# VHH binders against Uncharacterized protein MJ1128, part 7

Target 1, 280 residues: Uncharacterized protein MJ1128, of Methanocaldococcus jannaschii (q58528)
Amino acid sequence: SQPLYSENPVIQYFKNPKPFTVENVNMPVTYYGTICGKYIGYQITPHNVNEEARKCFYKYFKLKDKNPKEAERYLKRGLFLTEYLISQADKETAEVDEKNITFIVWRYNFEFPLYNLSKGWRGALCQAGCLKTLYLAYEATGDERYLNYANLAINAFKVPVEKGGLLKIRIYKNKSYYWFPEYASENPPYVLNGFITATLWIGDFGNKTGNADALYLYKEGLKSIKTFLPMYDAGDWSYYDALGHRCNKHYEHLHRLQMLWLYNKTGDEIYLKYYKKWRE

## First folded at step 1 (VHH)

Design d1 (framework vhh_8ghr_2)
Fold by ESMFold2-Fast, scan of step 1:
Structure d1 (fold): chain B 280 residues (1-280), chain A 126 residues (1-126)
Amino acid sequence: as target 1 above (280 residues)
Amino acid sequence: EVQLVESGGGLVQPGGSLRLSCAASGFTFSSYYAIGWVRRAPGKGEELVARISGSGGSTSYADSVKGRFTISADISKNTAYLQMNSLRVEDTAVYYCARGKYTYTISGRYYTFDYWGQGTLVTVSS
């Protein structure tokens, strides 16, 4: 059937009354079940919403000339999910180095017991995914409003975790390094894969828009990846985080792919070294 | 448009059997997709009771239903089934069919569901 369309969120594009719908639109839901003895259950997360929205926009770009009718369905869903993300964002202002920085950030509405995170936690991987979703909505529509929200989302990476943002300073050999924690807290687990992805997506945004803050954050993030990479070496395998948790096969494969992506972006042989060292 | 349509719910006596069907449209069963059955009883939380990969060969069950429920898929018909045997009063719930995929985290495997059926009521009572 042919769905009705508007530039605002639409309730008639997809209909499913239960169990997880917003205005009769099916929402992506992750079943966490029980984590460390606590029932988390089913969650609509800003991470899975941004992932679904990005997939919709990629389908739209692929199909827009070959199958305009199907492309329009993906565009409507992607925009609905993007507007949902905007509606869920917390707009905050923090003082950093005697300057006021206004930013938007996405908080999870459930606790995450694995890393002792209370309800309301935030993360750099989710934040970078929302940033990319907003930019893709801008590319799909030409609507500067999405780009304006993307600029507010990038600002969260300039604000310390302690002040509500996603910047954590990590000390090594009496020097300070930028980190963007996938699970933000005063003592984050320093998850490697989420930090690499956030850094690369910040860089992509900076390169596409010329945003000077994004380009600077990207440069600092790359410096940190190179500096701390040896700490994630478990021999012929990699660590998931700085707490000594070894990767499962899925995350080991992701780390190896990320080494290739980093080599392609930087030309630095250190990334090929770890790609070859870490087994499949 | 992706749709999942459940059928086969109804009233059954304790110890009886019932088979739920989930007809999928708008996508093809493949290794990229899983089909899950999620239930919710009045006053209780949601429970993922069974999951099958869209390509077949990989299934999982909640401890509460292991040995009694069997999930299967007919790829040619693009339909998933939940065979429920030795039904108990506590199996009474609305059963939802959902399309999903394994999501991996450090704490284990989770399911991310993106489309849900309308739900079908199963009542186990004498």
Scores: ipSAE 0.013, ipTM 0.493, lowest interface PAE 7.3, mean pLDDT 85

Design d10 (framework vhh_7xy4_2)
Fold by ESMFold2-Fast, scan of step 1:
Structure d10 (fold): chain B 280 residues (1-280), chain A 127 residues (1-127)
Amino acid sequence: as target 1 above (280 residues)
Amino acid sequence: QLQLVESGGGLVQPGGSLRLSCAASGFTFSNYAMAWVRQPHGKGLEYIATISSSGSTIYYSDSVKGRFTISRDNAKNTLYLQMNSLKPEDTAMYYCARGHSPQQLFKYWYTGSYDYKGQGTQVTVSS
């Protein structure tokens, strides 16, 4: 790895820099360097921010009775990062089936050439991570404002990609199936692991809150996972996406764990079958 | 056996042209982005051009933009580099490189962030 250049000139925020206090050296930063000849450099992404915030909240819950002073430090950091995510969200309204849906969504401030994504792209895995972060902030504080933002984040999964949201309809044998693309576009690569994680986290939110939209999206997502799962079967291994890229060891292990999680939640033997079939 | 075999290098006068080829075997060529990189004598590797797996996305370094053209033939498992208006500064060993899979976000396609590089073909531009 290369040393970081001066932080301010080379770090691009995942939206434009809003007037929010981000002068702390401890912001999570990802170094992308140069991708396909395009300099991407140092980025603060909604994905890395929500991941760090979630880790802080999990530490807070673990330590709050055992070490209250250390727990408070994690709570403060988690809430700071959650407020940063809220400040960077795009609040939009789209007309879907003759009804206006207001939602929030997080966009990346750099292009992703490998999947032909233009600057401003969004993704279901990042969106679900932000959703979970908002819910954890609600659990930690009891502040209904976080739950209200979480409900707006769920709404993005009800809005078609073509209208700024994260719903893609995938056709199979003349039937329509819901998909939540990790790399959203009009023709996404249909990455499996990110879709499974987003579906499970949407379901967890629905089960904890009773949000009817989340529960419906979860049901549709599970139906899609089962329907398309055979397309990701490479024999004794799995495909990462619908473009035929085979998983590396890390994502193969993740797919196997996801099969066990899906079996646990659904009782469907198809998931246990793929867990046993796919090696690592 | 994974192999990348470059050919087409040689001696050429300034202003001349050369076409490099890279024959790929031992993997599904159409699933990988590919790149050309070069190394002048006694210097580090320099990125030249990258092409996506489908051929729809192409990037060039500023030093070769408008003079070099990268292309691929997925049916023949072959990567090409058409080099026009060659300059003495283009003198280097040219390598065909296979890019990382899409699962790895960190340092994708960056010079030195490929998982395989061929044996190289020498290009010398002098009078």
Scores: ipSAE 0.000, ipTM 0.152, lowest interface PAE 15.2, mean pLDDT 81

Design d11 (framework vhh_8pnl_2)
Fold by ESMFold2-Fast, scan of step 1:
Structure d11 (fold): chain B 280 residues (1-280), chain A 125 residues (1-125)
Amino acid sequence: as target 1 above (280 residues)
Amino acid sequence: QGQLVESGGGLVQPGGSLRLSCADAGFTFSSYYMAWYRQAPGKERELVARITSGGSTNYADFVKGRFTISRDNAKSTLYLQMNSLKPEDTAMYYCAAHYTITYQGSKYTFTYDYWGQGTRVTVSA
């Protein structure tokens, strides 16, 4: 009777895959249940919507030449979910270094008590997933409108959290480093896995499109990952965030996979070192 | 990229048993959380059982004590042993590979979500 994806008594995650029908499109839903005594319940989030849309586009690309009719079902669902994301985006303009930057961000329409986030919070992981969804819609259709929205989504990573964006400057030894917080606030928990994923997806977008801002953000993100990685070392295990919380077994496995991905992309031996050091 | 192939479905009388198998071809099976889902005629797809890379299991209440999920990482194969089958168990059974976990309210936003094409189980006299 209880959702089988309930992993934490504080937060319950429910995933129930729904069949694809063009006329009666079912939305992906996350069951948050009760978090720190506050009932959040079932939510449609930009995070789960972009995840489902990306799945649809990957299925479309796989099937488009082998099973065109089934591929069309996935394409229609992916595009519907992408248009839903566009409709939910907040378009904002912020002044950064005496320049106006226009960007789009996705905000959650409920509070997240675990990290003391008020309604309207945003995050780099969700943002990067929406960016990737827009790019995949562009690849699937050739429609420049999706690429234009993707460029606006990249701009959010250039804008400080304090000004409505997703850039947090993290200081270490009197030097400034870029961070893209999974849970954006003035004092974010600096969750490692979300930052690595966002950095890699920004880089993928930059490499595929030639977007100079994305390539620069990727370079800065990689610098930050390397610099702060030792702070997430708990010996033969890893920390989830900068608050000293140890990973559960599942996030430990994710960190190890991310070390391999980083090693494959950069050739930097530090990532192979942590892959071998951290156990699951 | 990965592909999943189910087998072992069929027609069985109430009280009978079936063992479903799901063979992986092309991804790192041992790294994934594996699951069996089912979809009965006129109903939505529902989760039946889930197993982690380390072998920890979770079951839907309606199959607890009757079904057993297991995996053989060396053979890249997932199993569902179904005992004491009931007419209500009649459905298409789907194998799935997932990697999506929550921790302290945070959620990994990228999922490797692979599905098989399904195998039919019919429980009837």
Scores: ipSAE 0.000, ipTM 0.105, lowest interface PAE 18.5, mean pLDDT 81

Design d12 (framework vhh_7ocj_1)
Fold by ESMFold2-Fast, scan of step 1:
Structure d12 (fold): chain B 280 residues (1-280), chain A 124 residues (1-124)
Amino acid sequence: as target 1 above (280 residues)
Amino acid sequence: QVQLVESGGGLVQAGGSLRLSCAASGFTFSSYYMGWYRQAPGKQRELVAAIYSGGSTRYGDFVKGRFTISRGNAKNTVYLQMNSLSVEDTAVYYCAKTQYVTYLGSGTYYFDYWGQGTQVTVSS
């Protein structure tokens, strides 16, 4: 069947039918259209919701002293979207190294056939964005409940993908390295930019809160970035993933920025080397 | 640099068969998703068939049961076997390598790399 275009396209929420009212709220929507013959259509995803919420909190912090009325509007929207994310989270417990770890994750309510992802898939970039959103809500309000949810969100990075979490062990030269896959699966594409962003945001959370698990995950993530970075070198350009796909100009620019951010945070000359090597 | 080169198109009578080939280079073919799309004049480009690294396949509703997609990783080639062709199958057929990525926090299609296309014409 060809996609049947409705005069009024149906918007799919990423976790229906959880009871959360969004009537008369302008929700962030991504149009996926048709993917590999399947009409996915209009989707509200945990990723676009966390991005919109973070933008609202950044506006709030910028405006709170300059324009309190406008700042309050952004705060209310950011908190509404944060509560929506909380309402849609999956709370799970997994046994890891003989310990029970309770965590929350966000799952997408549609299959993603380009990466062989079944309905219910999750990703480290989305997870780290939700973590950051919860922490920003905590900073804006002082409400410890948001920090408690953020701690549950960080725990997902301690749980293997195979057990419902976002930790993938990547082997190189008979050594094990941590990875946080942007598109989680048994054999993920090992997308570089999403892993760098997730690692840096985990580190920011650890540094701001003193969360020991976040700090450990950050150190392991940095080790992995350094170890695997040469595999993403295409000469005067970078690869997007471990499958040999070259970046477009947008992601090449992002990789170059990420090299500068990593250099500034670590002082490691390897990042400055790749920043200079990869062309604009 | 990614290159996709299609071959095997041509003119065929209704009820006939054609096999299309797509020779790929510039990336790790065995680990990548590959597809065939088609576009007839005045119509939107549509998925014909797709094949994943693990061998799983997906077909457009109009070709299921008639067309078969396969891959030869040793030859870096993806194939489309087209049987029981009809006039409605007349189109330019494109080999495609598609990647999905996040962009400014939102998911989007990135790197829809298309070959130059090969014409398939089915006469009545």
Scores: ipSAE 0.000, ipTM 0.161, lowest interface PAE 12.3, mean pLDDT 82

Design d13 (framework vhh_8ghr_2)
Fold by ESMFold2-Fast, scan of step 1:
Structure d13 (fold): chain B 280 residues (1-280), chain A 125 residues (1-125)
Amino acid sequence: as target 1 above (280 residues)
Amino acid sequence: EVQLVESGGGLVQPGGSLRLSCAASGFTFSSYYYIGWVRRAPGKGEELVARISPSGGSTSYADSVKGRFTISADISKNTAYLQMNSLRVEDTAVYYCARSFYKHWGYPSYGMDVWGQGTLVTVSS
C-alpha cells in the first residue's frame, strides 16, 4: 500500500496510443507509466503545456522579422496553449498576515505516488513555468491581460502550501528560510533543481517588470539556495532531494548547469566551486 | 497519436557516414523522458547503442560505437538524431528509435514504452 521511493516504475508498451487533442490542436503529453505500482499513464500536464508554449514564443521572437508567416503560426500555437493554461488555472484567495491575497495555481489532476501526492497537487517548477509563459505572451502581444494573470501567478509564491499556495518555510539553526517546493505538501522532499529554476524565473519576472513581490521572493530564494546548498553535496556528486537520493546523470548535469546559471546571476564563487566539485 | 518515426537509413560503404532522424509527435521532449537508439542485427540480440536526455543534454554510448556515433536532440523540432561515422560491416542492423520514462526523483528507467518502426542500415561493399 505504501509507495516506495526506490521502486522503479513499470514501463508499459502502447502499440496504439490515443490521440491527444484539445479543440483539434495537438497537445504535448507526458508519459508516466506505472509509478510505485499505480498506473498514471499518459497525461496532458500544465508543466509540459507551458514548456511547449514557451518554445513557441521563442521561435516567434526569432522569426518575426525574417519569416512573418511561420512566426505567426508559432504565435498562434503559443497563444492557444497559454489560453489553455489560463482555462486550467484555479483562482483562490487566502488570508496571509491579516491580508487577503488572490492568486492562481495549476493543479495536477492525477496522483503522484512517488512522493505520496494526492490528486490536485501543485508545484513551484510548473507554477514558475506558467508565470514565464504568461509573461512571454504579454511580450509577444502587448496585452496587459497576460501580465495581470502573471501577477496573480506570482502571488501563489507568497501563500503558504497549507493555505493553497507554494511557499514553504524551512528552518535551519533557528532561522526561517523561504522554499518553493517542486512537489508541494506539508512535508515536501525539498527537491533542489525545481527550487533553483523557480527562484531564477521569479527573479527574471521581477527584473523585467519591477514587481516588488517577485524581487523580494527572488532575494529570499537566493538566500535559501546558498544556505541549504551544502546539504545537497555528496562529495564529487549531488543529492536530488533532502531525503538522501543521489542524482542520476541527467539531474547531476542539470545541477551543474544551474551552478553556472547562479554564478552568472550572482557572481558568488560558491556556485563556481560546486560546479567544479561535482563531476560530469 | 504518440509516435516516433525514423528516417535516414540506407546502403553505405564501409567507412561511410549516415545520419538517422527520429521525429516525435503527440508528446514533447521533457525532463520525464530520454530517447535511445536500439539496433537489432541479423541473428543477434538487441543492443542499446546510444541514449540522450533531451532536456538535460546527458548522453551515453555502447562501447562498440563510442567515438564513432553521436546522439543529439533538437527540442524545438522535437527530433533526435544519430550521426554515424566510420561505419563498419558489423553496424548493419535495423535501428529503432525508442522513448523511455525517466524516474521523476532522479533515477533512470530501462523500459521503453514507445518504439519507431525501425530503419534499415546496411554497410556493404
Scores: ipSAE 0.000, ipTM 0.107, lowest interface PAE 20.3, mean pLDDT 82

Design d14 (framework vhh_enristomig)
Fold by ESMFold2-Fast, scan of step 1:
Structure d14 (fold): chain B 280 residues (1-280), chain A 123 residues (1-123)
Amino acid sequence: as target 1 above (280 residues)
Amino acid sequence: EVQLLESGGGEVQPGGSLRLSCAASGFTVSSNYISWYRQAPGKQREWVSTIYSGGSTNYAESVKGRFTISRDNAKNTLYLQMSSLRAEDTAVYYCARGLWKGSYYPTYYMDVWGQGTLVTVKP
């Protein structure tokens, strides 16, 4: 497997936040600037690539019957970005509970000093976004190859972080709970929004495909969200992570939306309670 | 009592159509994934189609574009609409409920099977 975004080192230090060309294709670029005294700069990430691909597929589905020519442009771009993601995936095998699990993960080709992450870190939000992108490519084309890659991406959530995957067991009152860390490490910051999004997107994949592992991971993720939700309560506001960082306005708004989504999907009044309590 | 009961099989000419039904009792079809399987004489059972709890569907390559799986939640019944039937589609058709039964590494398996309904495509 090849490391992510190491093809051209110049790309990592591009100074213009506009999309720029890789082999005659404009790639999405995120500006990270300086984090905790370290210059990260401009990066193409598996997260911004999957986000752009998903936007392209949504445009394709919206336009396919109304404007087939324009829809085809979006389909072509979405598929190109999806193939790029596949080419950048690391395929690994880990032994868990005396069984070998083969999975794919996407690794970032830069350090993330905020959470003390070395180059090659991975995360559940990015992973779930790649999963959704693969499923959308499958839905757009009917090509089972995309579904096969999506199943390998789900497998990463079954493998402990310590073994290269995206499963972290979080202990509370002598009970074990599943967590899918947005910034994976042996001691992750337990970022709430990325875990909620990953859990919901895993659940959506399970419901659409009947993937047994995805449905199980979704149920375990929901138990964890409910159990740990009070720890993210800062009164009339929410915490971003388990390290005591308060949300900015953007993430506070996202947490409130996520409470509504969780209430809609589960009917559990605890989510409506926090939606009303956390104000923006 | 948890059971599945198929109906709608019969004899049809090549190019014809049939609709199979699978009535469920003791559980809700919309809360489970349900599959159609078939078994031709002297051959192994093969998967035909699945409808998942969320409503999405999948089909074996041999039947894509010709068969449509659906459900009626009010009637708690699963359907398989078969069109452009071929001699190779001759088989006993079964519906089966898929359930997750396991611990950390769950395995889906079919735990409830119907009695089967025979479809014969004769030239």
Scores: ipSAE 0.000, ipTM 0.096, lowest interface PAE 22.8, mean pLDDT 82

Design d15 (framework vhh_8k46_1)
Fold by ESMFold2-Fast, scan of step 1:
Structure d15 (fold): chain B 280 residues (1-280), chain A 124 residues (1-124)
Amino acid sequence: as target 1 above (280 residues)
Amino acid sequence: AVQLQASGGGFVQPGGSLRLSCAASGFTFSSYWMGWFRQAPGKEREFVSAISGSGGSTYYADSVKGRFTISRDNSKNTVYLQMNSLRAEDTATYYCAKGYSLQTFYRSGPFDYWGQGTQVTVSS
């Protein structure tokens, strides 16, 4: 037999999830199956937890005036998952340019052989999702504690990967550019979709809160997207990462949507150009 | 620096067999998918076979399925292609390729480094 090479949600189907509970609460899990010959299997990850928490908060906001009792169920679940994320966060301090920066970061508790990542790896997409979850918890409750954690989560994007954070400097034509790697390492694969999403969500946080660091990181991230975008052009298709891997249909569709989102937010014609060039 | 050295090609008659080898260096071999591709005279390079880092999963092009077998020896950093029941249509330069192969990208050309070729000619 061969492993499933599909985004079909059925690969995540399973029965009897009792090993995947915390305090008798069913946790979201993702089926990673086998990656580069290594069985990763079913995992509770900070990425899956933040995704479920965000969905719960969106349901809460949608239902709070129309069905308060059902809304309260979603709020309780979203807050439980948010508190789980806080409990799993690593609080660290790093010296950057002679200043101490305190931040929180989320680490995966399994290896990721696709990019030769050891257990404990971190990523910008997961980090930005946790940031958004903390902000949504703040919006739902008015509890400043969540906003304070969100500010610590932003700080991770100011700290180099080599010092435990999520900032990677990418050099092109003797110039330095900011990158937020979806799979952080000393030499990351520079996955495009996760970087775009992280940059946009950092920007959303900055615009909603006025956090100056988030707004600066957003500005630098946009410069990097524009600068490196041509390197992801495979003609009428796009590359997934900087290692020359072409997108499947799912990620090609995502890249095309991201071009429209970037065009809508920036007005820069380069994004509309690639949206039209890259086919589905 | 990633280096891939393919060898084992040659001249065979239809129905014959050859075993190709690809010696790899410059990366953690057992962590990466490896593949074989070929380019026939006047044609585009096409996929032949791929094998996962552990060797537990393999893929084959329809044109070679049942005739070719891909394998690897992680202790020797080498991937192999055993080619049986060779046909004139198998005449090509065969290339070894390194990929990390997100499983979802396999059909879109997930391999990022190409080795030197080894020529296989199936003719009377």
Scores: ipSAE 0.000, ipTM 0.099, lowest interface PAE 19.7, mean pLDDT 82

Design d16 (framework vhh_7xy4_2)
Fold by ESMFold2-Fast, scan of step 1:
Structure d16 (fold): chain B 280 residues (1-280), chain A 124 residues (1-124)
Amino acid sequence: as target 1 above (280 residues)
Amino acid sequence: QLQLVESGGGLVQPGGSLRLSCAASGFTFSSYSMAWVRQPHGKGLEYIATISSSGSYIYYSDSVKGRFTISRDNAKNTLYLQMNSLKPEDTAMYYCARHPYTGSFWSYQPSDYKGQGTQVTVSS
């Protein structure tokens, strides 16, 4: 069944919602409309909730010394949305290389027909956004509880998709490469932009906290970006995914910005080459 | 065929105001979220405001928050943008767009269809 937007919004985010009071709260809502003939409609997603929370924290940091009263309002909203994300997280444990890894992950409660995803799908872009939101809540409050949840969120990138996590091994010329799929499945579409963003945000978390696993995941992610980048080259344009879908102008612009970000962070000329090659 | 027709643009001095309108036809307007998108000459598209089908949820880009107001009249199939405290940086072609799939606020996918646009020029 497809959830419909309510004129008096209350709790509209999950078919089996985990307890958290959002009655009469202005929640961030994404309109998905109809995808491949299936009506998805209005959704409160962990992705858009983490985006709104991060914007609130950035406003708080910008305003805290200049306008403390307004800053406090952004902090309060950001923390409310962060607690909502924590309440909706699934805590799981998986065995990887004879070790038990405990992690948290966020699932979407609607299907995504474009990539044949059933309700309960998860994604690396959303996961990395929630990770960043938890870390920003920690920065804003000093509350170690948020850092502890952030460490559980990073662990999902160490766990294979087949075991409930967000790590996919991609094989090329008999070598194994790490991938963090934006749309996780046994055979994911290997969307480039979400993988780049997740890799960079994992790296930022590792650099700020010294988390060795995050730094390792970041290095493996960068290796994968460099290795597979030529497969996304359509000449003077880029492919959105590994299925041959060309970017629209919005995602082409994003890919160009991501090449510049990667060049600035790594100094590797390959990224500057593609930034110049993919013209807007 | 989906059709969106923008109007209300023009030349205005810094600090001035304009009200843009978008007349929608060819689809059930009250069932769709709508957006205002702008494009300065020689630059990319920017989503500046979005509004849900009922009007209950509204979001603005940081560049226009507090200055612009998006609204809709479902009985008249019309979308509006009230623009106050206009700056030279607001100079752009303004487009009305149907908002069927957005993904995230930072990575909003522009509609392949938008109207012909209405030019807003902020200059003395």
Scores: ipSAE 0.000, ipTM 0.130, lowest interface PAE 14.1, mean pLDDT 82

Design d2 (framework vhh_enristomig)
Fold by ESMFold2-Fast, scan of step 1:
Structure d2 (fold): chain B 280 residues (1-280), chain A 124 residues (1-124)
Amino acid sequence: as target 1 above (280 residues)
Amino acid sequence: EVQLLESGGGEVQPGGSLRLSCAASGFTFSSYAISWYRQAPGKQREWVSTIYSGGSTNYAESVKGRFTISRDNAKNTLYLQMSSLRAEDTAVYYCARVKTYYFSGKTYSYFDYWGQGTLVTVKP
């Protein structure tokens, strides 16, 4: 069996999601303010925690041989944040195609009114970031416990949103396509950037570990990106989601980078076409 | 390298005043909103005040009318003028840079850099 979390005296203070830090630890705090008339305020989110942990691991790998003392500080912080993520994970089991799939998923401890999300919502970008963080912790330590958690995290992408997971089937011209929604719900907004990132990080995990499920999910995700990409074309600009919202400059830049990454990984000219078409 | 360095803390009697400073370096200070936070012994870190790049300000209810946030963009410095100090104001005070992103016409924020803090002790 695989543990959901470890009981560590340092981590125990952060076992339940809290909006602010205690115990002299500087956690990443996200200010959401007021969304659609509802005050959300200041939150510690699994997304910002995994983002900070990944940055720490990248610094560790960069400095490991050049400056071991500084590298060790980044490693300790990255592992602390990774253990915090493990402590916040929900372990669930769902029946899919007459098989039981056990997975872990990270739920936000506040509502997100912009997309009518109730407290406890989840998302594929956050999930993929946590997956990446667990795998980086495994690379940094050789501790198979992190790889075991990463395998549980990948399983969430095999489970339908309706059953607590992060797989949404999107229909186009009477054909079914896989989607991994950044904001999971029965009717998600189909945000493009989060889906692309989740798909690429699932693929990276599959390529590094040989996990057959991750490789299959990656293949299906790429098929979906290619199929739906024209729907996100606003001319010389891109749409953020399937609801017709145009990107701001930040997300437009991200979409352009993602087109270049997809072209480099697949060789498919469609991505180079949109990289050139969408302006800076 | 982005740095935020707080100063001006110390011991003061109830009803007294202190001015905290936060010296910023390594980024275009005038382009960012900057916040003050505090953490009292045994409590969670709480927001105190924010000043935006355009000069508008917000305050926690507990400090309204007693604290004033201001900035000097020429000196890359943030200030918190504290008056009518109470024992409940005893805390380590932190300066934090506000990071923003935009979606559907709305701004969402988090804090990407924090200072090391300056201790304020209100003793009778």
Scores: ipSAE 0.000, ipTM 0.150, lowest interface PAE 16.5, mean pLDDT 83

